# VH-VL binders against Epoxyqueuosine reductase QueH (queH), part 3

Target 1, 182 residues: Epoxyqueuosine reductase QueH (queH), of Dehalococcoides mccartyi (q3z8v0)
Amino acid sequence: MAPKLLLHGCCAHCTAYSFKYWQEQGFAVSVYWYNPNIHPFMEHQSRLEAMRKLSAEMGFELITEPSYHMAEYFKNVSANVDGRCRICFDMRLGQTAAYAAGHGYEYFSSSLFISPHQKHQDAVCSAEALAKETGVRFAYADLRKRYSDSRHITKPLDLYRQQYCGCVYSEYERFGKPNSPA

## First folded at step 5 (VH-VL)

Design s33 (from i6 with heavy chain S54T; framework fv_indenebart)
Fold by ESMFold2-Fast, scan of step 5:
Structure s33 (fold): chain C 182 residues (1-182), chain A 120 residues (1-120), chain B 115 residues (1-115)
Amino acid sequence: as target 1 above (182 residues)
Amino acid sequence: EVQLLESGGGLVQPGGSLRLSCAASGFTFSSYEMSWVRQAPGKGLEWVSSISSTGSTIYYADSVKGRFTISRDNSKNTLYLQMNSLRAEDTAVYYCARDRGYSYGDFDYWGQGTTVTVSS
Amino acid sequence: QAVLTQPASLSASPGASASLTCTLRSGINVGTYRIYWYQQKPGSPPQYLLRYKSDSDKQQGSGVPSRFSGSKDASANAGILLISGLQSEDEADYYCMIWYSDAWVFGGGTKLTVL
């Protein structure tokens, strides 16, 4: 019997190969969208629409939270901006693990593990702690070398292309610093 | 077919060292927490050590802390147990077990075990 | 004192039911813990049977018959493995286990004899 895996999707471009990988490992995969760390709202919507297009093309189930929890993100981050990435991982992976536990998923994972731009070890530590607390298994693979394969899948689909990680802090870090490259 | 095959056991003098290996096949090894569990002759099961899927979280039984080291090589699908400063009470069959997660503890597949005998 | 205590032996007749207990040490609340059960036959490695924390948090091992079930007795501070419709092949050692204080802890095991 194929074990059920709930795959957190941080964006369409990271999700495409991550979904294919876990499906090829013998899992029954559903993709979960919960990204309150994407600001402003219109940026969130552009990325969600790209994920919807990918879902239609690849034929996977896309589960979306109906509410945009931006206020919860800032409540959790504002007291510890320097630690915001770990807080962000805890929020997204925590919601994913909680949904998985409540809906009969044996495993959870995330497309975060394909991105070369994420704090990879912090995301791993977050996921392992959440697996212990929820009883849902964390399925791990370092897919950073497969990032280009994920982009190859999405190239024909002409999906929205993001320019920063997601939060307003990451946008400022990329574009607002005096010596910013972009 | 899920398979776990232990090796490296043998007869060793007190104070000696042994390195156990567990070769895994038939599943995505890097996705599973792994454990070593031992059983002394005619006695019950005793957990020795566990290692998370990535290797970042490791736990040891108090009886082996400072003497044993668990590790894994996900590129080789292999789990290891380095045993130093061996004592007579370490004499046991050592099993490699696949675990769904630390909080789960459902060791759903086990190897056949490798025998470690510590005697003079 | 041991964290988990199991009776050393238990005998039951074919077709009857056996309740195997796993008692947690005084001060450790059984309601908090997920209890895992393992079966071991002579000359074989252990086999995972099931885990039980509550009716909403339990799991049966692959290929394990439904006549094996888990429960708890809060008044005895114990986890229970129930085996109904006992068969000769159920004769084995049975171990309980919990995650306690950053360690997997096994009970001493119960030898079930089916006579």
Scores: ipSAE 0.000, ipTM 0.513, lowest interface PAE 12.9, mean pLDDT 87

Design s34 (from i6 with heavy chain S54A; framework fv_indenebart)
Fold by ESMFold2-Fast, scan of step 5:
Structure s34 (fold): chain C 182 residues (1-182), chain A 120 residues (1-120), chain B 115 residues (1-115)
Amino acid sequence: as target 1 above (182 residues)
Amino acid sequence: EVQLLESGGGLVQPGGSLRLSCAASGFTFSSYEMSWVRQAPGKGLEWVSSISSAGSTIYYADSVKGRFTISRDNSKNTLYLQMNSLRAEDTAVYYCARDRGYSYGDFDYWGQGTTVTVSS
Amino acid sequence: QAVLTQPASLSASPGASASLTCTLRSGINVGTYRIYWYQQKPGSPPQYLLRYKSDSDKQQGSGVPSRFSGSKDASANAGILLISGLQSEDEADYYCMIWYSDAWVFGGGTKLTVL
């Protein structure tokens, strides 16, 4: 019997290769969707629909939280907007680890670890702390060199293309300032 | 299939240094927390240090803090223990161990050990 | 004073049961801690047996026979490793371990003799 791994999916484009990688490592992988950091709601739904399309195409189980925790996101972030990325990782990975612990998953991971973003170590630190707290093992692999492979899997599927990281702060940074960084 | 091989032990004088290595094979090394555990001749087990899968969280036994440094190179599937300011009380067989599966603290695979003797 | 205390030795007959104790220092409540058990035979590295915090929070090591089980004795402030149906191959040193104050702490070990 293959060990069960719950893979947090931050978006379809990052999830495609991350799923393939963990399956090839011998895990029974389910993908978990919990992204209260995506705003507004219609943007969240567009990205979730892309994930559902990927799930159908790749044949993995997709578990979705029924509640959109946008209010909880802002409650946690509003007092510390500069530290919001770590708070965001703690929310998404925390929910994933908690779900894993409650539903018989031996391991958890995330498609965040394929992203070429500079916040990679913050996500790793968050996951490691949560693994210790919950007793669920964190499966780590640095997949940033495989990001292009994940994009190559999703190209033929013509999935929704996101234009900013996810939160309204990142949308403002992208579009509200003449020379905003990515 | 899972294999852990320690090396780097030997005879050293008090105040000297040694670097231990543990070569891992047969599993995805980067997915597991690793630990060093030692055993003095005829004595019990003593945990020395642990390092998380990505290397960002490290713990040390009080007896080795400031003298020993644990590290890992996931690209080489190797765990290290740099031992400085060695004392006679550090004489022991040093095991590397993999922290398995579902729950933290389940050391399911151990190496054969490497012997460190601190003597003049 | 040691965080964990184990008797140095214990003897039992083949087919009998042995209860190995791991006593937590006064002031440390055994009910709070997950206790891990390890077996070591002469010339071999240790082998993981099981962990026990409560009946809802316990885990058996791979390939470890069901005759090995964990429990607690609240009145003694101790974790218990129970080995039923003792076999000669169970003769070994047994260590308990807890995570306490950011450290893995082993007990001193109990040498179990089966004769």
Scores: ipSAE 0.000, ipTM 0.481, lowest interface PAE 15.2, mean pLDDT 87

Design s35 (from i6 with heavy chain S54Y; framework fv_indenebart)
Fold by ESMFold2-Fast, scan of step 5:
Structure s35 (fold): chain C 182 residues (1-182), chain A 120 residues (1-120), chain B 115 residues (1-115)
Amino acid sequence: as target 1 above (182 residues)
Amino acid sequence: EVQLLESGGGLVQPGGSLRLSCAASGFTFSSYEMSWVRQAPGKGLEWVSSISSYGSTIYYADSVKGRFTISRDNSKNTLYLQMNSLRAEDTAVYYCARDRGYSYGDFDYWGQGTTVTVSS
Amino acid sequence: QAVLTQPASLSASPGASASLTCTLRSGINVGTYRIYWYQQKPGSPPQYLLRYKSDSDKQQGSGVPSRFSGSKDASANAGILLISGLQSEDEADYYCMIWYSDAWVFGGGTKLTVL
């Protein structure tokens, strides 16, 4: 029996190689979808549908939270927009670790650790703190050098491709500032 | 400001070699997929090659496979195209292009191009 | 046969609308592909305009006016670039592109003349 790992999926493109990696490390991997940081709702649904298509293609179990917690995201972030990425990591990884603890997963991880666009050290610190608090083990690997490999797994599948990190703040940062790089 | 500057083009005889460079500035080069796209005089666009941010995934157009090699040096923010066994049909302006990062195919910034002429 | 076919030229009057087509080869279903559009003016590199797969999967390039839009004609197996309220600066070559068989494939281009 392989040990069970719950892998938080931040998007299909980051999840493809992350899933393959942890499966190759000898884990029985289920993917967990909880991303209240994706706005607006239709953008969230497009990314979730891409994850469902990836799940069908790669054959992994996809566990989705039934509620879209956008209001909870803004409640937690609005008082500290400059620190929002750490708050966002704590929210998503916290739910992942809690689900893992409640459903017989010995380990948790996240596809966040493949993205070069994420604040990697903040995500690692968040996960390590949550592992201590919940008693679920955090499985860590720096997969940033495999980011393009993950995207090339999904390229032939022609899945929905996101244009910003997820939140309305990241959309404004990318598109609302006429002199900013993409 | 995002800037891409191609260099290394010139006149070369059939069977010769050239190495093109694309110097990138104004963005985190190591986070973006990069591509070479060419255009023969008076003709349309033809994609040549793409390379992933880490360099582990590479694609080539069938017309250049086995002759051209794409590479990158993330420490120098530079993209390369090594062109061997050049043919008259390789005569073109060669553009360096950045793929937008979160999705593929949105070539949002292009260099000015460098001209390669394969002639006797 | 060519994967993508575009008419070589198209002309339209200032203020009118132009529909530029990009037809996929028989056997390749336009419904499954994201169609990318690029504009090129003489002496300049191409500029990214937009991409369109469906109303829920489309993206406008930064600074590209709303009078440029993408759509599809399933019966013609074609992607469409619509330019409304044509202006003289819209005179350019327009290229469509898809990812097909591990390659980016461009159409032959359409020269739009505004006269």
Scores: ipSAE 0.000, ipTM 0.473, lowest interface PAE 16.2, mean pLDDT 87

Design s36 (from i6 with heavy chain S54R; framework fv_indenebart)
Fold by ESMFold2-Fast, scan of step 5:
Structure s36 (fold): chain C 182 residues (1-182), chain A 120 residues (1-120), chain B 115 residues (1-115)
Amino acid sequence: as target 1 above (182 residues)
Amino acid sequence: EVQLLESGGGLVQPGGSLRLSCAASGFTFSSYEMSWVRQAPGKGLEWVSSISSRGSTIYYADSVKGRFTISRDNSKNTLYLQMNSLRAEDTAVYYCARDRGYSYGDFDYWGQGTTVTVSS
Amino acid sequence: QAVLTQPASLSASPGASASLTCTLRSGINVGTYRIYWYQQKPGSPPQYLLRYKSDSDKQQGSGVPSRFSGSKDASANAGILLISGLQSEDEADYYCMIWYSDAWVFGGGTKLTVL
C-alpha cells in the first residue's frame, strides 16, 4: 500500500538519486518528463534519451508528454526574461501536479531539489503554491548535498552531459558573453 | 508520540502584543507545513496563518495581515505567532495544527489551544 | 457574502444517517475544490475527518470510521459529509474547509444533535 509519487525529472543526473531517495522513503515512484525549457529540440532529445537509459537501468516507469511545448515556453517567458526561472518552474511543476491529479498520484516532487545550480527557494515556493491549487501533496526534501551521490549513480552509464541549464537564454549566458568560448 | 503544545496566551489590553509558541515533538517538524487556527468564544473556526516546511511561503488571513507574524525555528521544533496591535475581536483560543505529511489541508494533529483575551 | 455556508444545526436519531451540507458561494464551482471536513466535540480541539474532491481524489483520516464519507451535490453547489449509523458520540460541531484566494476558509459549522 505504498503511496504514489510522481517525480518530475529535469535531467537523468538529478533524477538518479532523487528517485532512489523517494523510493527509500516508502513511495511508489514514477518519473515524469516535461521540459519545454530545453532548446533546441536536439538538445531536448539528447537529454530525454539519457533519461530513457536511466529508466531502463534503474527500473522506474518513465512518463513523457507527447508534445514538445517550446512555443508555450516562449509565450510565457518572452515578456519577463529576468523572471524566467520562476515561470519555468511554474510551467514544469504545474504540468507535473496536473498530471498527478488526473492520474491517481497523491504526491508530486521534482529532481530540481537536488541541483546546486537551480534557484532552490523559487522552486519550493512554486511547488507549494501548486500543491494548494491542485490539491496534490508536495513531497519536499533538500537533496542538494546528495548531488554527488546522484552523479556517482550515472557516471558508469556514460550518459549525455549538458553544457547549459536548458533554455537558449542560459546557453547565451554560458557561451555568448564577452570572453566566453565561441 | 506526536504532540503539539501551545503556550504564551493571556490577558492583554487593546493595542498590546503577545507571542504564542507551539512546541512540536514526535515527528520530523521540518517536513510539515504548520498553521494557526483560532476560535472565538462560542464561535466557529477561523484560519489565521500558515507557514511552509522551510518557512519560505507564508499566508495570512486578511483580518490579521500586517499585525501578526508567523515564524518557525526548525532547529528547535517550534512554531511562533507574534501578535501586534491586538483588538477585542482577536479574543479566541489559538490552536497550532500540523498539516499531514507533505500535504495541505489535512490538519491531522492539533494542540490543546492557548487562550488570548483582549480586554480593557 | 460568505465563501462557505453551513446550516447552524441538524438533528437526527441514533442509527439513522445525517447529511451535512457545505454550500459554496455563487460563482465558486464546487467541482473544482477539495473539501475538508473536521469534527469538534465540546472542550476538545478539532479532529480531521476526511477530504473529498472526487471519487478518484479523496482521503480518509486515520482512525476515522468508514461510516463517515464525502460527496458533492453539483446542482446545489455543495459538498456533503454523510454520517451513517449515527451514534451518540457523533454529537459534535462539523466544519468544512477549502483553499480559496490564498486562504484556508472554514464554513460556519453545523451542530449535529443525536436525539
Scores: ipSAE 0.006, ipTM 0.506, lowest interface PAE 13.3, mean pLDDT 87

Design s37 (from i6 with heavy chain S56T; framework fv_indenebart)
Fold by ESMFold2-Fast, scan of step 5:
Structure s37 (fold): chain C 182 residues (1-182), chain A 120 residues (1-120), chain B 115 residues (1-115)
Amino acid sequence: as target 1 above (182 residues)
Amino acid sequence: EVQLLESGGGLVQPGGSLRLSCAASGFTFSSYEMSWVRQAPGKGLEWVSSISSSGTTIYYADSVKGRFTISRDNSKNTLYLQMNSLRAEDTAVYYCARDRGYSYGDFDYWGQGTTVTVSS
Amino acid sequence: QAVLTQPASLSASPGASASLTCTLRSGINVGTYRIYWYQQKPGSPPQYLLRYKSDSDKQQGSGVPSRFSGSKDASANAGILLISGLQSEDEADYYCMIWYSDAWVFGGGTKLTVL
């Protein structure tokens, strides 16, 4: 049997090619949705609905957490907003690695590694530390050059299109800050 | 099949430098933590350094900190060990090893080793 | 003060069992650690045998016979490699290893002689 890989999906658009890539590498891939960093709740639901549509179209198993853990996100981030991206990666990848360890997955990874807009090194460092801690292997590939391929897969599916990274801080950075240099 | 092939060993004077290479084939190199382990003539195994799958998390044995640098090039499936300020006690066969598992420490494949001799 | 201590040598007869010990330094609880075992024959690189933390957390190396098994002796604060039905080809050096304080630490090795 193919080795089992649990792929954390940060959004449908990043997940489409990431899923295809790991499947083509010979893994049996399930996609895991845990994104308490997406605010407000209706934005989270729109992105989850897009992931459900992608799951139906691509035929992968989608595993979702039963609750929206926004309060946990803010509890962890509020003490160190400048370090929030690493805290966010630790939360999402930590939950993914823990689920993988508890459910017989040999590997975990994330669609975060396709996005050119993420703090790539922080996400990698987080995943590697969690792999060591849990004993689940981190499957790494730098897929940033394949981002457009992932978008191409989702284009005909007419999925919800996000306008900011996810958290309220990223929304403010996108829309609230002046475009002109200070 | 999985294969690891070390190269770059040789005779060097104390204070000199050598760079070891380990060419990997037959597996997805970028998914595995890699390690260097050495063995002095007639002695036991001593771990030297480990590098995570991406190259960002690195550990060194205290005996080599500040002198040796581990690195990897995932596009070339190659692991490196840059050895500076070499001492007589660095004389050993140097093995590269793949850390296979879902649980670190399963060094399931080893190269044949490359010999480093530090002598005047 | 070595982190891991192994007897330098052990002799056993063909067909008998050999119990190889790997003792952790006082203050380091063996119950906490995965202990990895490696076999090395003269002129060859080491080969991975198995790892053992508990009955629910253990792994056999590919192609390693079931007559090799791991366990622990809590009273001795030691990991144990048991080799049953000893064969002449089991004559080798055996090393234990743990991840401790951000380092892989090997024991000194035990030379097993099969008479």
Scores: ipSAE 0.005, ipTM 0.529, lowest interface PAE 12.0, mean pLDDT 88

Design s38 (from i6 with heavy chain S56R; framework fv_indenebart)
Fold by ESMFold2-Fast, scan of step 5:
Structure s38 (fold): chain C 182 residues (1-182), chain A 120 residues (1-120), chain B 115 residues (1-115)
Amino acid sequence: as target 1 above (182 residues)
Amino acid sequence: EVQLLESGGGLVQPGGSLRLSCAASGFTFSSYEMSWVRQAPGKGLEWVSSISSSGRTIYYADSVKGRFTISRDNSKNTLYLQMNSLRAEDTAVYYCARDRGYSYGDFDYWGQGTTVTVSS
Amino acid sequence: QAVLTQPASLSASPGASASLTCTLRSGINVGTYRIYWYQQKPGSPPQYLLRYKSDSDKQQGSGVPSRFSGSKDASANAGILLISGLQSEDEADYYCMIWYSDAWVFGGGTKLTVL
């Protein structure tokens, strides 16, 4: 039997190739959805629906948290908006590693490592610290050069296309100027 | 088939430098934490250094801090140990080990070792 | 003082059981730590045997026979490797290890002779 890897999915477009990559590396991969950093609620739901469609098309197991935890995101971020990306990585990767530890997964990873738009080094540091803390192994690959391959997989599926990273701060940064520096 | 092959050992004078390599094959090298463990002639095992799967988190034994540098090249499936300011007490067989990683410390595969002799 | 102490040697008869101890330094509570065990035969690299923290937190190495088992003696502040049904092939050096203060720390090793 293949080693079990829990892959955090930040969006369908990043997850498509990330899933394929880890499956081809010999892992039994389940995808985990925990993204309280996506606002507003309807944006979160549109992205989750895209992930559900990808799950059906690619045949992977999708595990979702039953509740939308936006309040926890803002409790952690509001006092330190300038540091929000690292806090966000710690929340999502921390929940993924904790779920992995509680449910017999040997490894965890994330589709964050394919995105050219993420603070890659901060995400890696977060994952490695959480691996030491939880005892679950972090599976690392720099897939940023494979981003176009992931988009090639999702393009024919006509999935929802996001216009900003996820949080309200990133939406403002995309379409305006930063409003709430901490 | 998992294989680890160390190289770069030899005879060196005190104060000298040496670079060890460990070539890995048969597994996804980039997914595993790697370690160097040494054993002096007729003595026990001593852990030297560990490096995370990405290379971002590194630990050293107090006896080698500031003198040794661990690194890895995931594109070449190779682990390195740069040894500077060598002392007679660094004389040992140096093993490369893979940490299978669910709990850390499960060093499930080891190389055959490479011998480093620091003359006095 | 050494963090981990192992007796230098131990001898036992074929078919008997050997209990190998790994004692933690005073002030370091054995109940807190996961203890790893390694076997080394002359001319060979070490082989991972098992790890033991508690009955709910333990793991056997791949291919390691069930006659090898881990436990703890809280009163002695020690981890224990038990080898039952001793065979000649069990003659080797045995090392315990813990993660302590950002370092992997090995015991000094016990040479087991099966005579």
Scores: ipSAE 0.000, ipTM 0.522, lowest interface PAE 13.0, mean pLDDT 87

Design s4 (from i6 with heavy chain S31L; framework fv_indenebart)
Fold by ESMFold2-Fast, scan of step 5:
Structure s4 (fold): chain C 182 residues (1-182), chain A 120 residues (1-120), chain B 115 residues (1-115)
Amino acid sequence: as target 1 above (182 residues)
Amino acid sequence: EVQLLESGGGLVQPGGSLRLSCAASGFTFSLYEMSWVRQAPGKGLEWVSSISSSGSTIYYADSVKGRFTISRDNSKNTLYLQMNSLRAEDTAVYYCARDRGYSYGDFDYWGQGTTVTVSS
Amino acid sequence: QAVLTQPASLSASPGASASLTCTLRSGINVGTYRIYWYQQKPGSPPQYLLRYKSDSDKQQGSGVPSRFSGSKDASANAGILLISGLQSEDEADYYCMIWYSDAWVFGGGTKLTVL
């Protein structure tokens, strides 16, 4: 049988090609939704609905955490906002690796590795540390050159278009203009 | 099916340089941590260096730090070892090994080795 | 002051059992380490046999017979490779390995002779 890979999905647009890539590499792929870094709740729900639509269209299994762990996100980030991206990767990839370990997945990966807008190296280092810790293998591929291919898959599906990375800090960074220098 | 093929070994003078390559086939190279392990004539195994699947985490044996550089090209399914400032004590068969285990450390496939001789 | 020490040689009769030891340096607790075992025949690269940390944390290499098993002797601060029902094909060099201080460390190897 094909080896089982649990693919963390950060959004539908990044997941489409990432799923196709790992399936073509010979894996039995399930997609895992755990994104407590997406705020506010309505933004989280819009992105999750886009993922559900993609799951129906592409035929993959979507595993959704029943709880929205926004409080855990802010508890972990509030003391070190400048380091929040690494904390965020550790939370999402850590939950993915833990789920994989508990449910018979040999490998885990993430759609984070297709995005040209993520701190790619920090995400890789996080995943590799978690693989050592959990005993689940990290499947790595630099898919940043395939980002356009993923968008090509999702464009005709008319899915929700996100305007910022996810957290309230990234929303402020994109749209906020402070009255005084920060 | 799974194959690792080392190349680049040879005779070199002390202080010289060599670049070893390990061509991988029959598996998805980018999923595996890779290592170089050497064995001097009539001696035991000595680990040289390891590189994570992405290339982001690298470790070296103390005996080669600052002289050897491990790297990989996942698009070419190839592992490299750049060896500089070679010494007579670096004379060994150099093996390329794949790390397959969940917890790392189970080197399940090895190449046949490439011989490096450092002498005049 | 080697991190791992193995006896240079062992001999045993066909059909008997051999216990190969891998002793950790004083101050390094064998209980915390996963010990890996490798077999090497002359002219060949090493072959992965198994790893052992505890009964709940162990793994057998693909195609490795059940005659090969791992354990630990806490009183000796050592990992053990047990080979039961010895066959002539088991004659080889055996190496243990651990991850210690950001390095893979091999023992010196034990030459097993089956006579």
Scores: ipSAE 0.000, ipTM 0.574, lowest interface PAE 10.6, mean pLDDT 88

Design s40 (from i6 with heavy chain T57R; framework fv_indenebart)
Fold by ESMFold2-Fast, scan of step 5:
Structure s40 (fold): chain C 182 residues (1-182), chain A 120 residues (1-120), chain B 115 residues (1-115)
Amino acid sequence: as target 1 above (182 residues)
Amino acid sequence: EVQLLESGGGLVQPGGSLRLSCAASGFTFSSYEMSWVRQAPGKGLEWVSSISSSGSRIYYADSVKGRFTISRDNSKNTLYLQMNSLRAEDTAVYYCARDRGYSYGDFDYWGQGTTVTVSS
Amino acid sequence: QAVLTQPASLSASPGASASLTCTLRSGINVGTYRIYWYQQKPGSPPQYLLRYKSDSDKQQGSGVPSRFSGSKDASANAGILLISGLQSEDEADYYCMIWYSDAWVFGGGTKLTVL
């Protein structure tokens, strides 16, 4: 019997290799979808559908939160937009760790650690603090050099491609700032 | 199945350097905080350094701060201790230990140790 | 000044109980700390035994017999390792440990002799 690891999936493209990596490390891996930071709702649904397609293709269990907690995201972020990425990590990793603790998972991790576009150290600090608070162990690997391998897995599947990190603030940063794409 | 194997110890002159390694097997190394603990001949245990599972949190004993550097390579399941500016009082058996960190503090598996002798 | 103080030696008879003390320095309240206990036999690395902060915050190491238990003596500002039904195999050095000021701190160790 393999130890159980709950892997938070931020998107299909980051999850593909992250899942493969942890499975190869000897874990029984389930993927957890909780991303209230993705706006608007139709963007969230497009990304979730890509994750469902990946789940079917790779054969992993996908656990989804039944409610879209956009209001909770904005309640937590609106007073501190400059610090929103750490708040966002705390929300997503906190929910993952809590679910893990409540459902017999010994470990949790996230596909955030493969992305070259994330504030990697902030995400690590968030996960480490949550591991100590919940008693669930944090499984860490710096998979940023394996990002291309994850893209290689998803490329033939023709999955939805996101154009910004997730939140409306990241969409504005991508398209609305001077010297950004129009 | 859980094994920790230290290496890199030896005889070195005061002011010299040594690099210790700890090869881990039989568990998911990247999920555990790791520590170095030493024991001088005929003396008690002294904690040297700890590193979190990711490497983001590192702590040192005051006696080694500025001279020793702990690091890990999770892709190779290996813990390291770079020891610089060695002193006679650093002479000890150095143990690699697996722990769960601050909330846990359970050094539940130890290696057999590697001997470091600092002498002229 | 040592953060943790342990008696250098203690002796007891087979079948009896031994209470090993770990005294915290004046000014450090034992009530706030989780105390960890380790056993070391000659020629072997240490073995984790247990941790104790309170009756609701304690943990036994894997394979450690129930005759080993932790407690505290608030009046003495000390943690206690109790070994009941002493066996010859219990002859060893015993170390306490706490997390204090961003460091793991070991006591000096107690050599338990089982006569």
Scores: ipSAE 0.000, ipTM 0.485, lowest interface PAE 16.3, mean pLDDT 87

